# VH-VL binders against Cytidylate kinase (cmk): the designs that were tried, part 4

Target 1, 230 residues: Cytidylate kinase (cmk), of Chloroflexus aggregans (b8ga54)
Amino acid sequence: MRVPQTIAIDGQSAAGKSTLGALLAEALGYLYFDTGVMYRALALAALRAGIDPDDEAALSELAHQLVIDVTQPTVADGRQYTVLVNGEDVTWAIRSPEVERIVSRAARFPSVRREMVRQQQLIGQRGRVVMVGRDIGTVVMPNADLKIYLQASLAERARRRAAELRSRNIDMPLEQIAAALAERDALDAHVSQPAADAIILVNDGLTPAEEVALVLNRFVYSEQALENGH

## First folded at step 22 (VH-VL)

Design q4 (from p22 with heavy chain L104Y)
Fold by ESMFold2, fold request of step 23:
Structure q4 (fold): chain C 230 residues (1-230), chain A 122 residues (1-122), chain B 115 residues (1-115)
Amino acid sequence: as target 1 above (230 residues)
Amino acid sequence: EVQLLESGGGLVQPGGSLRLSCAASGFTFRYYAMSWVRQAPGKGLEWVSSIYGSGGYTYYADSVKGRFTISRDNSKNTLYLQMNSLRAEDTAVYYCAKEGDWEYLYYGMDVWGQGTTVTVSS
Amino acid sequence: QAVLTQPASLSASPGASASLTCTLRSGINVGDYDIYWYQQKPGSPPQYLLRYKSDSDKQQGSGVPSRFSGSKDASANAGILLISGLQSEDEADYYCMIWDSSAVVFGGGTKLTVL
């Protein structure tokens, strides 16, 4: 069988990239992987080594010393993937607030980003992977078999975020959620552009199940997709 | 490293006023919701107030509503609590806390200051 | 009726496990809430331990050992903090917390004594 072996999902914040990616990977038996974990793993290692997250030379050297890998879950504890740093399972440690606070500082350096992208590319070369990020289809896997760029209106993304917060019994004004999303879009605009060969999926009004079915039926299992997979 | 440092506590008479400050460093202050939580001597934790974004959205516990005003100055990385019409039951250590990111507002109050003591007595 | 109820105290032996409960009042369901846990030692501010919503939606606090874990007991309408391999430094007050609409609510706290 000749189905896409590499799937890149990029798109706007709160457009549902992680939900679509996880569901597609589950349906195909593929690794699901969001590339932000690479930078979180580096940030964790920097904290443990007492390295200043603003020291580009030290971070770049650390990045070259680390082997960061992402695999199918190795523990049945609700994880969607296992993250290893030099063989150590750090899957939950990289989600700590301490890591979150410094990850953007550590990730801003081009030399750090180049090494993290190199290691992402090695993971992608194994195939049978759905990668989610901001520049997967343009930089990490420019030759991915299938590229999807998710879009949704600001209003729709704000409503979905508000609904998520309400499901956790957090009521936040819709206008504040929309303002935060718009601010995030502005911060991301310079790095998050659709690849020229990406399928633009506008998902206003679609449920996750409808999105997955659409992608599978139209772009994974269609006669044209199967023929073009060779 | 995130640091929160409260100040402005002290002894005040019932009916009096006091303004607390919390100096923040080590994170992008304007992106994070901030909270005040208090603890009376020998008692548990009580949420007082929260403020989101640039300061346009504020929430208060019923016990302080109308008497306390939370505010922030994002240019100075400082959180404030203006306390008016103070009562004996307002006696507590007041903690400043950083709560979740503006994108993930349910990460909890993950960093706390050391607290500043407010004593309301005659 | 308090929104969150915790036992006032709990004792357990070093090396054993302690199971701390945080019971939600009738009328609300623990399954719908993120349950946050905090540790406070005498003379110190609280420290964030973890959040638990479900096995696929949880967060460990920075530097918090994996022997601290969260769960829920749906039949008791309760959040659970499990501390395995108890150590003397685990002796502290433990608070649970939830968001309830636009307000934050803490439990009354449990004093854990390690003997």
Scores: ipSAE 0.243, ipTM 0.654, lowest interface PAE 4.2, mean pLDDT 87
Fold by OpenDDE, fold request of step 23:
Parts: C-alpha cells; structure tokens; sequence
Structure q4 (fold): chain C 230 residues (1-230), chain A 122 residues (1-122), chain B 115 residues (1-115)
C-alpha cells in the first residue's frame, strides 16, 4: 500500500487528537489542522459582521460567502497552521475569547456545518493532510486513506488534563476534571462515533512519540492493520 | 451582549453577613468558571474566590477562607458570594468575572461586571 | 509578600512605546507561567487585555488593539506588557495576574500616565 495521503483523526475529548495529528503530520510533512478552527473563523466573521450567533439564516449565508482556507504555517511565530478567511490571516484572531464564547452556537446549525464540511473537503482533496476534529472519518473525509479513532480512559484523559493545567500552575482536582470530561463525553456520545473502518487507537500509557511511532510503523509504512488496546 | 451584573452590596457592621449575587447573560453560564475579585478603595485587585464546573469546586483566597462561600445556581444563571464574619478590610467593590470553561480553563477573566460596593463599618 | 511586583507608576508620551513589567518573585520561573494582563480605567471595571505564555501560546482579548502585546524577560523574571503607539486613552491602571496553584494572584498594578 502507498503512504496514506489523507488521515482522519477522531476521538474523545482530551484524548490527545491534536497532539497526535500535529506530530504525525510533521513526521510526514503533511498539513495538520483541527477542523474546529474553521468554525472559529466563521464565528469571527460573524462577530465582525454583527451577525447573531442564533441567526441560522444569516450564518448560513455568511458561511457560503466565506472562503476559509488552512495552509502550512506561513509565519514562524509558533503556529501549526495558517487560517485564512477570504485571504486574511486570522490564525490568532480566531482564538479570542469572544470567538470562543459563540463558536458553539454558530456551529450548531446543520446548514452551517454542511458548508463548513464542504470547505473542509476541499482542503482534504489536496492530499497530504491530517485532519483532526469531529466526524472526520465519517462525514468530512469518509474516504480517507487512514482513519484513526483515538481513545483513552477517562482516568488517563483526566490525568493528562491535570498535568496540562499543572504545567500552567493551575491545580485542579482530578475528580473534577474527570467529571467534566465525562459530562462532555455524554453530550458527544451520539455524534462522535468512530468510522466503521477506523483504527481504534487506545493510547493509555503511551507517550505522544510512541503513538506516532506506532501509527507510522504499523499503518503508514506497513500494510498491516491493527487495533491498539483492543 | 455578554454581561455580568452584581448586586447585594451595602453597608454592614463588622461581624455581619452579606450575600452578593451576579446575574449572568449572553453565554452558557453553567459551562464556565466564575470568580469574585474585589478592590478596596484606592487599592489594587484582589482575587477572592472561584468556582469551577457543575460540581462546584471552589477556591478561596486565604484572607476570606472560612468566612466566604462561593456558589452558583445554573438554573438562574447566577453566581453568589455569601460573606460572613465581615471585617473592615473586606470593604471593597466586588466584581464577578467570567473565566474559561473546562476546555480552556486557563483563559483569563474575559468578562467583568460593574461591581457592587460592600462597606463594612461600625 | 506579593508574588507579582509592578511599578507603581509609569509615564510615557503619546506615540511612544510603554513597557509595563510584572516581576515574579525569586524562585519561580516566569517561563512556566501564563501572564494575564488587565486594564482598568477610572470608574470602570477591569478589562481583560491578553494572556501570554509564549509566542506560540498566547491570547488577545476581544477588541484589544494589536498595539498591546505580551512578552517575557527571562533575565528579569518578568512578564512584559508592551503598548506601542501609545494613545491618550491608554492612560489607565494595568494589572498582571498569574495562577499560583489553587490561587489567583494579581500584581499591585501600574498607573500609566500618557503625557
């Protein structure tokens, strides 16, 4: 088999999808991005246009008018990708608190999501891409050469999140983190299922480097397909 | 459209109690951590307390620990600060502030109310 | 006593750049901390300006002009708020903030005067 040109990564919240995606893409020289950034871009555009996040019609129209693109980093400022809206670099602008507050509201509409998926698919068609996000293997790139569903135990995910917060000098009880993650899992359970042909990668106890090595050796550079942890 | 509105401030004697409220609107209140920050007259900002998640985990400054209780009613989109055993040094404008959600817990306090004044004096 | 030390006041001319410092106490490395900055104008509540961990990990507050930027001075063990192209409306108090385990800590604030 040839090296996968399109790689879809789905998985549970805090499972490490972004980390795996970024490292895998780096190893392969591929584009990496989380599809969420495109919704953030839409939200940013909505804010700039004064569009209500609850106005489906206006948001849908806006989505169709926008050209949202994601490319390899164009500026050496630590970014992992460049996000463009109608040619404007909005990579950091989409990270504003205001965008964060409304992105979920703006993104909930099927008509909006359909257009976002369409634009995501355009990027996927270029090949040499690792996409992370929601329903990548089932909806965005149903024909991806490689589909990975990253899975980790609640305890492991909670530990990882706790470690992340500690690295920022924030101490949060593990049980609270776990509870929050569990709640999110419950909310996403009906919409975040692995593709039937996805490889289930359980990454409990694995370092990011080990995960990448595993994927590369067993699925990218080998014809052997295995499910890790099952 | 996102806003916080504090209420409940007033004049109280030392040793007294007061309950502050913060009405939130324009965002999904239950998902976000909330904080109280106070500012004594002519002084700087002092963090008082924070509450995180639906489980209501709470943090307190040492200066108010054991005396103040932060809580929330998600059904009312309201944050509370129960202040007991009030002292003169508790005199301040009390701000409620919105922080991040669980995904972005390390985000700053990006929304502030106008504040409510608490004066502790005999 | 204070974990974060800020100069009490700073003056700068319109159009100039102002660098506000937030010095962390000895023993803790500024590189390990997110530095949050807030602006407070007279009679108003504080406003979130930005968060700075590193050049690759930072956040700009909503509506905050790009002339506000965060950085760090490792040698001084300090967070830096840089205000370029200083304008009269930038006259305000500026507070830095960090997380310290289970506590939030504010600096004493710097009063910036635009001459």
Amino acid sequence: as target 1 above (230 residues)
Amino acid sequence: EVQLLESGGGLVQPGGSLRLSCAASGFTFRYYAMSWVRQAPGKGLEWVSSIYGSGGYTYYADSVKGRFTISRDNSKNTLYLQMNSLRAEDTAVYYCAKEGDWEYLYYGMDVWGQGTTVTVSS
Amino acid sequence: QAVLTQPASLSASPGASASLTCTLRSGINVGDYDIYWYQQKPGSPPQYLLRYKSDSDKQQGSGVPSRFSGSKDASANAGILLISGLQSEDEADYYCMIWDSSAVVFGGGTKLTVL
Scores: ipSAE 0.466, ipTM 0.783, lowest interface PAE 0.9, mean pLDDT 92
Fold by ESMFold2, last read:
Structure q4 (fold): chain C 230 residues (1-230), chain A 122 residues (1-122), chain B 115 residues (1-115)
Amino acid sequence: as target 1 above (230 residues)
Amino acid sequence: EVQLLESGGGLVQPGGSLRLSCAASGFTFRYYAMSWVRQAPGKGLEWVSSIYGSGGYTYYADSVKGRFTISRDNSKNTLYLQMNSLRAEDTAVYYCAKEGDWEYLYYGMDVWGQGTTVTVSS
Amino acid sequence: QAVLTQPASLSASPGASASLTCTLRSGINVGDYDIYWYQQKPGSPPQYLLRYKSDSDKQQGSGVPSRFSGSKDASANAGILLISGLQSEDEADYYCMIWDSSAVVFGGGTKLTVL
């Protein structure tokens, strides 16, 4: 009888995947990371090598040259994980504006995505991991012990974003935020589908603490969950 | 590489009209708010207008409200500024600028075009 | 009263430091705002330098050297751009900017002269 060793969290934009993933991993003592860091690491390496982010062959070759690893934090600076590229700590460098501007261009190629998924799978094979993304339960860890697909209503996601902006004195109309989120949902529909065996979790009206307690009590430590993890 | 290229500037009489365009490339245009900022000769920067998302939300400086209309065509990656009832005070270099991501707003106006000059004179 | 006030000019020697101020009007608090800074050289568009909200919430523009830094003086209700190790090419106009609700506001600009 043992707890899930691999947890996949997929879901809609702004549904709170990162918050749930980080809190679950903290409660379990597991590694947490968002798989987007793999593509940001590749984008950083492409920038440093002067490689055109639209050159699939060069990017695919670069992806095969890199060893990208994600570990528990190695520095107490507020990070949630440490990202290494060929042993170099790039945890903060991959969050720069220049990386963010090109990451979607670099990540669009199937050959690049195949290599990044291969490296994500190697990380997942170590177990004791919560991996967050859009295709984790379907592609990266199809055999994950627990799969969660996180949803929140459009209205709830828009309200959360509006509150964040107001805290910085930016007053964006709620309907504009909702329209932008709906447009992104439509664009993501073909790559962000729940796995057939995923638990659909709608988190409207739940605090982060309530959400984590629900998942732990019902899906990690319940009698049914412990039996399924055996 | 992110690029913005303004066009449509020129000489126009007071009371006349002019339409500016800004061609954008190197980013997913529809995700970003876009702005027009102008600079009169020898003067500082003045925000003119901003447009968000699919074009349903627009904002204007008081000095141009009712005279200028900002718009965008996301299928052509193009930002527009229709300027009507032009005054001598509207004489400036007009810059197109990419604002930060509407979702995060941490980038500021990180990419600017080279500008297009509008001169309003008899 | 202007929302943002900058001194019109500032002079400093090569190798010295320059401290450029951006004062917010009474009625709003610098602590609540992201302060953006731009450099503009003659005949060129403005270039983004940096954003400062706090020591833990800031951003350096792409390729902007670390000798450019932001801070705030809460007592003066002001954002500050510090340029250390001043070089001749730093001679330019410098603008501060804030997002205030749904509007963008620029300061009047400071002309930095490096003698």
Scores: ipSAE 0.285, ipTM 0.664, lowest interface PAE 3.7, mean pLDDT 86
Fold by OpenDDE, last read:
Parts: structure tokens; C-alpha cells; sequence
Structure q4 (fold): chain C 230 residues (1-230), chain A 122 residues (1-122), chain B 115 residues (1-115)
């Protein structure tokens, strides 16, 4: 069976999608990115243009005018990918607090999302990509060669988040983290569902390395790989 | 436009009480952690207190613990600091600052108000 | 002994580069910490400049020029704010900050004078 050329990763908040995606991509020599970066790019462009994140019409028009591209790292400055807006490298600019504050508002409009998905699909069509985000396996790359839905128990996700915060010297009670994650889960319950042909990967008790090894050995290099119409 | 606007500062005698407010606009207030940071005249910045989530968890500097209470009203997009048993050393400009949300809790204080002055003197 | 130690003042010429240090106390490793930097001009509130954990984990504040960058000096156990191409407008107080468990800790601040 052929090696999957397109890999879609969806999953619960704090399940480790980005980590898995990045490591898989690295192992395969593929492009990795979170689709969220494209929305951030839009938000950045909106800010620069002075467009209100609540102005749907203006945002939609902007989205259609922008050419947002994501490529493998072009600079060895620690980036995992390069984000381009109309040819301009905005990889780090999209990480500004100002962008973070408005990206959700700018991205909530169906017309905007439709255009972003279109552009995401263009990237996907190139192949050799691991794409992480929302509704990747169902909407963005419905024909992905491999679809993974990453799951972890609330308790496990809370522990992981707590450990991450501790690694940054932030102590937060586990129950507070769990409550926050639960709230997010509730909000996403009707939005983020696994594709029918997605592999459900429960990663409780697994290290990132173990997850990657599992996926590679069982679904990438084996006869158990999904064909998804290819 | 993202903005924080502090109010409630003034002159108070030692042992007195004061309640500061911080009105937030331009962002979804309820999603973000908020902090109070103060600066005594001619001195540096001192963190006072932070509130996270729906307001269920709070942090306090040792210097104000037991005397100050941070709270928030998400329906009003307002942060509060109830200051009791005020001391001369509490004299400072008090800033409210926006931090990150749960996804980016380790983000810095990226938005600051202009500050409100609290003077504790007999 | 303060958790974060900053020199009280630093002076440099326009066009030059300035390195502001934020030294962590003995016993804690700067490599384990996010170092936050703020700029404060007279009569104004602090402004967020950047966060630096590593070259692959950093954040630039909105509107902050690229000539401001963060780094670390492991040998000195210090966070570093680098300001290249100094301009007169860079004259200000600069504060470093870290998280310390359930507390936020600021350095004493450095007054940068551009001569």
C-alpha cells in the first residue's frame, strides 16, 4: 500500500494534535501546519487594513483578495513552517497578541471560512502534507489519504496541560484546567466530530514518540493504511 | 479598539478601604485572565493580583494577601480590586492588564490601562 | 536578594546596540523560564515588548519593531533584551518579568538613556 500523501489530524482540545502532526511531518519529510495560521494571517491583514473584525463584508472581500500560502520552513529560525500573505513572510507576525485577540472574531463568518478552506485545499492538493486544525478530515481534506482523530480523556488532557504550564513555571490547579477544558469541549461538541473514515487514536498513556511510532508502523507503512478512494 | 480604563483611585487614610474598577472593551473579556499591577512613585512594577477563567481562581502577591480581593463581572466587562486595610506602602498607580486565555495562559500582559492613583496617607 | 536583577541604568548612543540583562537568582535556570519584557516611558503605562523562551518559542508584541529581540545567556543565567539600531524614542525604563509558580515577578527595571 502506498504511503499516505495527505494526512488530516483532528481531535479534542489539548489532545496533542499539533505535536503529533509536527512529528509525523518531520518523520515523513512533509509540510506541517495548523490551519489556524491562515486565519491568523487573515486577521493580520485585516488589522493592517483597518478592517473591523466584526465587518463581515469587508473581511470576506479581504479573504478573497489575499493569497495565503504555507510552505516548509524557509528560514532556520525555529519556525515549523513559513506563512506567506501575498508573498510576504508573516510567519512570526501572525503570532502577535493583537492578532490573537481578534482572530476568532474574524474567522467566525461562513463566507470567510469558505474562502480559507478553499485556499487550504489548494495547499492540500500539493500532497506531502500533514494538516492539523478544525474539520480537516471532513471539510478541508475530505479525501485525505489518512485521517486521524486524536482523543484523550479529560483527566489526561488536564494533566498534560498542567505539566506544560508547570514547565513554564505556572502552577494552576488541575481542577481549574479540567473545568476550562470541559467548557471548551462543550462548545466544540457539535462542531468537531471525527470523519467517518478517520482513525480514532486514543493517546492516554502514550508519549508523543509512541504515538508517532504507532501511526507510522500501523497506518503509514503497513497494509492497514487507509486508501480513502486513492 | 482594545482598551482598559481604570477608575476608583483617590486619597484614603491608613486602615481605610477602596475599590478599583477596570472597564474593558474591544475584546471578549470573559476569556482572558486579568491582572492588577502597581507602581509606587519613582519605583518599579509590582504584581498585585490575577484572576483566571470565570473568576474561580485568583492569585495574590504576599504583600496584599488577606487584604485585597480581585474579582470580575463578565456581564459588565469589568475587573475589580477591593482594597482593605490599606497601608502607606500601598500608595501607587494601579494598572489593570490583560493577559492570555486558557490556550495562551503564558502570554504576557499585552494590554494595559492608563492607571489610577491610590494615595494612602493620614 | 531579588529574584530578577536588572542594572539600574544603561546608556548607549543612537544607532548602537544595547543589551539589557535580567539575571535570575541562583538555583533557578533561565532556560526553564519565559522571559517577558516591557517598556515604560515617562507618564505612560508599561507596554508589552516580547516574550522569549527559546528561538523556536517566542512572541513579539504588537507594533514592536523587529530591532527588539529576546535571548538568553545561560552562563550568566540571564534573560537578554537586545535593542539594535537604537533610536532616541527607545529611551525608557525596561522591565523583565517571569512567572514563579503562582506569582508574577518583575525585575527592578533598567533606565535606558540614549545619548
Amino acid sequence: as target 1 above (230 residues)
Amino acid sequence: EVQLLESGGGLVQPGGSLRLSCAASGFTFRYYAMSWVRQAPGKGLEWVSSIYGSGGYTYYADSVKGRFTISRDNSKNTLYLQMNSLRAEDTAVYYCAKEGDWEYLYYGMDVWGQGTTVTVSS
Amino acid sequence: QAVLTQPASLSASPGASASLTCTLRSGINVGDYDIYWYQQKPGSPPQYLLRYKSDSDKQQGSGVPSRFSGSKDASANAGILLISGLQSEDEADYYCMIWDSSAVVFGGGTKLTVL
Scores: ipSAE 0.491, ipTM 0.804, lowest interface PAE 0.8, mean pLDDT 92

